# VH-VL binders against Protein-tyrosine-phosphatase MKP1 (MKP1), part 11

Target 1, 143 residues: Protein-tyrosine-phosphatase MKP1 (MKP1), of Arabidopsis thaliana (Mouse-ear cress) (q9c5s1r149to291)
Amino acid sequence: ECSKVADHIYVGGDAVAKDKSILKNNGITHILNCVGFICPEYFKSDFCYRSLWLQDSPSEDITSILYDVFDYFEDVREQSGRIFVHCCQGVSRSTSLVIAYLMWREGQSFDDAFQYVKSARGIADPNMGFACQLLQCQKRVHA

## First folded at step 22 (VH-VL)

Design q3 (from p2 with heavy chain Y103H)
Fold by OpenDDE, fold request of step 23:
Structure q3 (fold): chain C 143 residues (1-143), chain A 121 residues (1-121), chain B 107 residues (1-107)
Amino acid sequence: as target 1 above (143 residues)
Amino acid sequence: EVQLVESGGGLVQPGRSLRLSCTASGFTFGDYAMDWVRQAPGKGLEWVAEIRSKAYHYATYYAESVKGRFTISRDDSKSIVYLQMNSLRTEDTALYYCTRERHFQYYFDYWGKGTTVTVSS
Amino acid sequence: DIQMTQSPSSVSASVGDRVTITCRASQSIRNYLNWYQQKPGKAPKLLIYKASSLQSGVPSRFSGSGSGTDFTLTISSLQPEDFASYFCQQGYNTPWTFGGGTKVEME
């Protein structure tokens, strides 16, 4: 499903990403595709896309792209838009980026941000590598 | 000072291949996406290809007009971006610019002087 | 693909004139619009990004406005060095596309 995590942030998987009606019904204007090597940008005439090629692996470095992602989230917010962040299932990659954003934007700890995201998307479960990276970056993210 | 220097242009017949190079300096090359933009004589600008940095898994994107024929690549150890152009057509004739692009920003803040590619029988 | 249409294709102006160039997108591109200046025999130079943000080092007489589909580049008081071609470019979705350009010529 298309899970609302914050005012302008929604999270989900490919099933939602390829369903224009769901996206439109949720007022989505921007999309962050975390799995651009698997999922295409389905509706480029309808939404603004940014794509990442994240592997769902503990060895995938998400820290290197975080600030660019944050800037995109902020652009959406400033535009009064709504961003749909998706990976394949909306479990690890997409949720990790949203968690990271909340840590940075709201000054939340990893645990608090994770619980917040999980309250909106029950299946949220960053892989151990992503979790560790976010924990390690907690101080830097808050800076 | 940011510098981008293109090379590899020349005169070729249709169907032939060329490989353009762009040597970057004055900035951390590996942190940026690199693009090729071309300009036919007396015409406007046309985006050709983009390659993103290692952090973005060197993802590549192409204009429809060059898909399947052109390949963009990069060597971060040398601060070089390449454009392999195969099956060249007369309409590929243009000045080819190398440009720097910050990820997710999608504007081109620095440009080289370009290298000329002429495809003619 | 998103088509970018600039108008006018050319404009004659004098030093000191206010010059306005328009760029229209075939669909909404929000504020993902950039402006470039290109002088004869030179590479393009970024002037404005994100519709209205002035690139570092660009004179304040240049300004950008607009959102959605209609955008404007304004030169408040044209200077001799401003005679050039100007291009808009959308950064909304790939493929990145440019407008056809506007040549600002001396009256």
Scores: ipSAE 0.942, ipTM 0.964, lowest interface PAE 0.5, mean pLDDT 97
Fold by ESMFold2, fold request of step 23:
Structure q3 (fold): chain C 143 residues (1-143), chain A 121 residues (1-121), chain B 107 residues (1-107)
Amino acid sequence: as target 1 above (143 residues)
Amino acid sequence: EVQLVESGGGLVQPGRSLRLSCTASGFTFGDYAMDWVRQAPGKGLEWVAEIRSKAYHYATYYAESVKGRFTISRDDSKSIVYLQMNSLRTEDTALYYCTRERHFQYYFDYWGKGTTVTVSS
Amino acid sequence: DIQMTQSPSSVSASVGDRVTITCRASQSIRNYLNWYQQKPGKAPKLLIYKASSLQSGVPSRFSGSGSGTDFTLTISSLQPEDFASYFCQQGYNTPWTFGGGTKVEME
């Protein structure tokens, strides 16, 4: 499922990432591939790709790359694009980055941003490490 | 002042190896991706390799023309990026530039003066 | 791979002239087009990123425009230090590719 979270942000898993028709039907212009270790950039002729190598592990540090991710999300918004953010299942890694973005961009608490994303994508469930990291940095993460 | 200083170029026969170094100063080296770009005599620019920062697991990327022969690496404690060039060919003859980029942006905002590699018999 | 084609290969101009250089991509690259200046015996210097954003310290006589496949670098009033070669480069997808260059020389 390709879940719309914001006007310019869509979230899903690898099943959507490898389906050009679903991506095109949702007006996707950009991809953030959170799992470049294992998922290739399927359609480089059609979409702009940027990749991360995130493990779905409580020990994976996502805070050190957040501002680069936010800049990419803002770049997409400024050019009126739509970004599809994905990992394998669209549950933890991709969802965590989008939650972090809403905390930064909208000034939301972790709890509010998480509930907002979960309303759009019911299976959203950041791992405990990602949740702890975002809770710890919510006093620093602001626009 | 951002500075990138390349070294290690020289004249070498085909099939031999050479290691280039680029010493960086004037910025937080560990925050940036680093690249090598080359310029053959009388020709345009060709991207060669990228290495990302520690936060990006030191991911590396290579142009198809050098993949399997060249290895990019970095030593953050010394603020140095390296290019190990094995199995050199005459087509590798070029001025090699070290350059800096911010992750995901893919424009090269600072360049060194370059170091010359000449591969001939 | 994305091919970048620059035109013209060279242009002769005088100080004070308006100079335009074009770059065409083999597919849409949206706004991910960068421009560099290279003086003889020197390394390239970034002028413009993301098609139209001026790099810090670059004179305002330089400007960039375009999106999709067709891009233009403009020098509104050529100065003596602007005689150089100019290169475009796409930052859309790997591998990163450069145009063949345009030499701006004294008429």
Scores: ipSAE 0.777, ipTM 0.899, lowest interface PAE 0.9, mean pLDDT 92
Fold by OpenDDE, last read:
Structure q3 (fold): chain C 143 residues (1-143), chain A 121 residues (1-121), chain B 107 residues (1-107)
Amino acid sequence: as target 1 above (143 residues)
Amino acid sequence: EVQLVESGGGLVQPGRSLRLSCTASGFTFGDYAMDWVRQAPGKGLEWVAEIRSKAYHYATYYAESVKGRFTISRDDSKSIVYLQMNSLRTEDTALYYCTRERHFQYYFDYWGKGTTVTVSS
Amino acid sequence: DIQMTQSPSSVSASVGDRVTITCRASQSIRNYLNWYQQKPGKAPKLLIYKASSLQSGVPSRFSGSGSGTDFTLTISSLQPEDFASYFCQQGYNTPWTFGGGTKVEME
């Protein structure tokens, strides 16, 4: 349920987010809470938190926050930390941000990044709005 | 040039309300979080409240000392951030600074000159 | 909440002196530590962010170091305009908290 996607990136849902033992056992040091309006920052004495209030809606604009999110991912990497990215179920919001990061950091296409994330977290399924936004980002970079 | 100008401070009795305003200019206001930080006379700095940008759904955060009494809000069309202060207490007496904050970085790179709030019976 | 403790609370120094100010966090805040300078009657000014990054426009005589719980602000050669109060602030988790401040005074 705490799915390792990359060396310093883990993805999951609220069930994992509120389980300190799972987080600690996976060496998590940072948390990206995609649903701060629903899930609190449970363990502020143990982990560094950054929170977003993302709606799981096709109309939610994730492009405007991507570079801030990327900077956070890079901070974690540079600190030799591990980030746990979570939403409610770890299906759409959290996976979309990780996919976006892989597209940016690794130069992967949306399809490749999505398959990579899905291989680690089988239930990964960005909503159509998020997918379209990321595909558009890909086109802009390669245009 | 980035500028932050606070207003609305004054002398009020305990239990009263006051609304502070901060007018921003010289940058794309909507891209940044805005915070209020206060400093009691001769004391240190105390973070009061934060409001994030539209991209972050205007999420708000408060110090425990003001939670339930203060409300931070913003009007991006006017480049203004507000602090509605209700049920004021003597310990709320301070110089209130408006500050600019970059998302996810959480340092305050620009500050206004502050507006003074005095709560006294 | 994360408590930030600065030391010393005050220090007397002369122009040209090397001045070191320490900030200690009650828990690890990694490198999410910022330093501010405040002169009397003025607003704070950002000096250092992320423990060691010099803010644009800040003289190179200012430097920051440290990670985890212990951080240091160093003024390599104190200038007349550097007599002021200095504050650290953690950007690790809300609520954002400041140290109690260090006043650098003229000897």
Scores: ipSAE 0.942, ipTM 0.964, lowest interface PAE 0.5, mean pLDDT 97
Fold by ESMFold2, last read:
Structure q3 (fold): chain C 143 residues (1-143), chain A 121 residues (1-121), chain B 107 residues (1-107)
Amino acid sequence: as target 1 above (143 residues)
Amino acid sequence: EVQLVESGGGLVQPGRSLRLSCTASGFTFGDYAMDWVRQAPGKGLEWVAEIRSKAYHYATYYAESVKGRFTISRDDSKSIVYLQMNSLRTEDTALYYCTRERHFQYYFDYWGKGTTVTVSS
Amino acid sequence: DIQMTQSPSSVSASVGDRVTITCRASQSIRNYLNWYQQKPGKAPKLLIYKASSLQSGVPSRFSGSGSGTDFTLTISSLQPEDFASYFCQQGYNTPWTFGGGTKVEME
């Protein structure tokens, strides 16, 4: 399922990433592929792609890449695009990045940003390490 | 001042290997992606390979013309990026530039002077 | 692969002239178009990124415009140091491809 989380941000899994019609019907212009070591860039002639190599592991450090991700999300927003952010199932990795963005962009606490994302995509469930990292970096992201 | 200095170019026969190095200074090397771009004699520019920083798990990307033959790598402790070129062909003859980019931006803001690779019988 | 077609291949101009160089992409690349200057025997130098953003230290006589498939680089008043080759490059999707170049020569 392609879940709209913000005006310019949509989240899902690989099943949606493979479906050009769903992506086009949602006006997607950009893709952030969180699992580039597993999933290819399926439609490079139709969408702008950027890829990450994120493991769904508590030991994966997502905080060190956050500002580059925020810059990409802002770049998409500024050019009136729509970005589809995906991992394999759209549960942990992709949702964690979007939660972090809402914390930064909207000034939300981790809890508020998580509930906001979960209300748009009920299966959102960052792994324990990602949740801990976002809680720990809350001061930095809000500064 | 940002500096990129390439070395390791030379004359080699087809089928042989060569290893290029690029020494970086004047910036926090570990924060940037690094690329190789080549320019064949009398021809335009061709992107060859990218390696990302440690924060991005040193992810690598290659042009189709070199995939499987070339390997990009980096040593953050020495601020060096490498290009291992195996199974060289005459069409690999070019001036090889080391370049810097901020992740996801894909514009090359600093370039080295290049090192020449000539593949000839 | 995204093909980048650059025109003209060369232009003869005099100091003080306004010079316009065109770059066309085979598909929309939105604003992900960069311009480089390459002087004889030298490495390329970034002039403009994301179609219209001027790189630090680049003179204001250089400007870029366009989006989608058609882009232009303009030199408002050519200076002696501007005789060089100019390349466009798309940063939209891999492989990162370059235009064939435009040589700006003294008349």
Scores: ipSAE 0.786, ipTM 0.899, lowest interface PAE 0.9, mean pLDDT 92
Fold by OpenDDE, last read:
Structure q3 (fold): chain C 143 residues (1-143), chain A 121 residues (1-121), chain B 107 residues (1-107)
Amino acid sequence: as target 1 above (143 residues)
Amino acid sequence: EVQLVESGGGLVQPGRSLRLSCTASGFTFGDYAMDWVRQAPGKGLEWVAEIRSKAYHYATYYAESVKGRFTISRDDSKSIVYLQMNSLRTEDTALYYCTRERHFQYYFDYWGKGTTVTVSS
Amino acid sequence: DIQMTQSPSSVSASVGDRVTITCRASQSIRNYLNWYQQKPGKAPKLLIYKASSLQSGVPSRFSGSGSGTDFTLTISSLQPEDFASYFCQQGYNTPWTFGGGTKVEME
């Protein structure tokens, strides 16, 4: 399902990513595809795409891309758009980036941001590597 | 000062191969995506290929006109981006620019002077 | 693919003139539109990004506006060094595409 996390942020999996009607019905204008090596950019004529090739692995480095992701989220917000952030199932990769953004934008701790995201998407579960990166890089995320 | 210096251009016959290189300096090469953009004589600009940085898993993207024939790659240790051009066609004749691109922004903020590729029988 | 159409293809102007160049996208690209200047025998130079953001080092006489499908590059007071070709480029989705260009020449 397409889970609304914040006013301009939605999270989900590939099942939603490939359903144009769901995306349009939720007013999506931008998409962040976290798994570009698996899932294509399905509807380029309808949505703005940015793609990442994130592995769902504890060793995957998400810290190096966070500020670019944040800028994209901010662009969407400033454009009064709505972004759909997806990975395969909307469990770890996509939620981790949204958590990171909330930590940065709202100054929230990892735990608070995680609980916030989980309240909107119950299956949210960043892998331990992502969680550790966000915890350890909290100062950088907040910078 | 950001500098991009292309090399490898030349005159080749159709069907032949050519490899372009672009040496970057004056910035942290590994933090940026790199692109090739070409300009045929007296014509406009055409995006050719993009390669993203290590953080983005060196993801590559190509214009449809060059897919299957061109390969973009990079060597971060040398600050070089390459364009391997195979099965060259006359319509590939152009000045080939190397450009720097910020991730997710997708504008080209720095350009080299270009290297000329001429494909002719 | 997103097609970018510039108008006019050429414009004759004098120093001090206000010059306006238009770029139209075949579909909405929101504000993901960039402008470049290219002088004869030189590489393109970024002028404007995200429709209206002035690139560092670019004179303030250059400005960009627009969103969706219609965009405008304006040179408020043309200077001798501004005679060149100008290109728009969409950064909405791959493949990245450019307009056909507008040549600003001396009247």
Scores: ipSAE 0.941, ipTM 0.964, lowest interface PAE 0.4, mean pLDDT 97

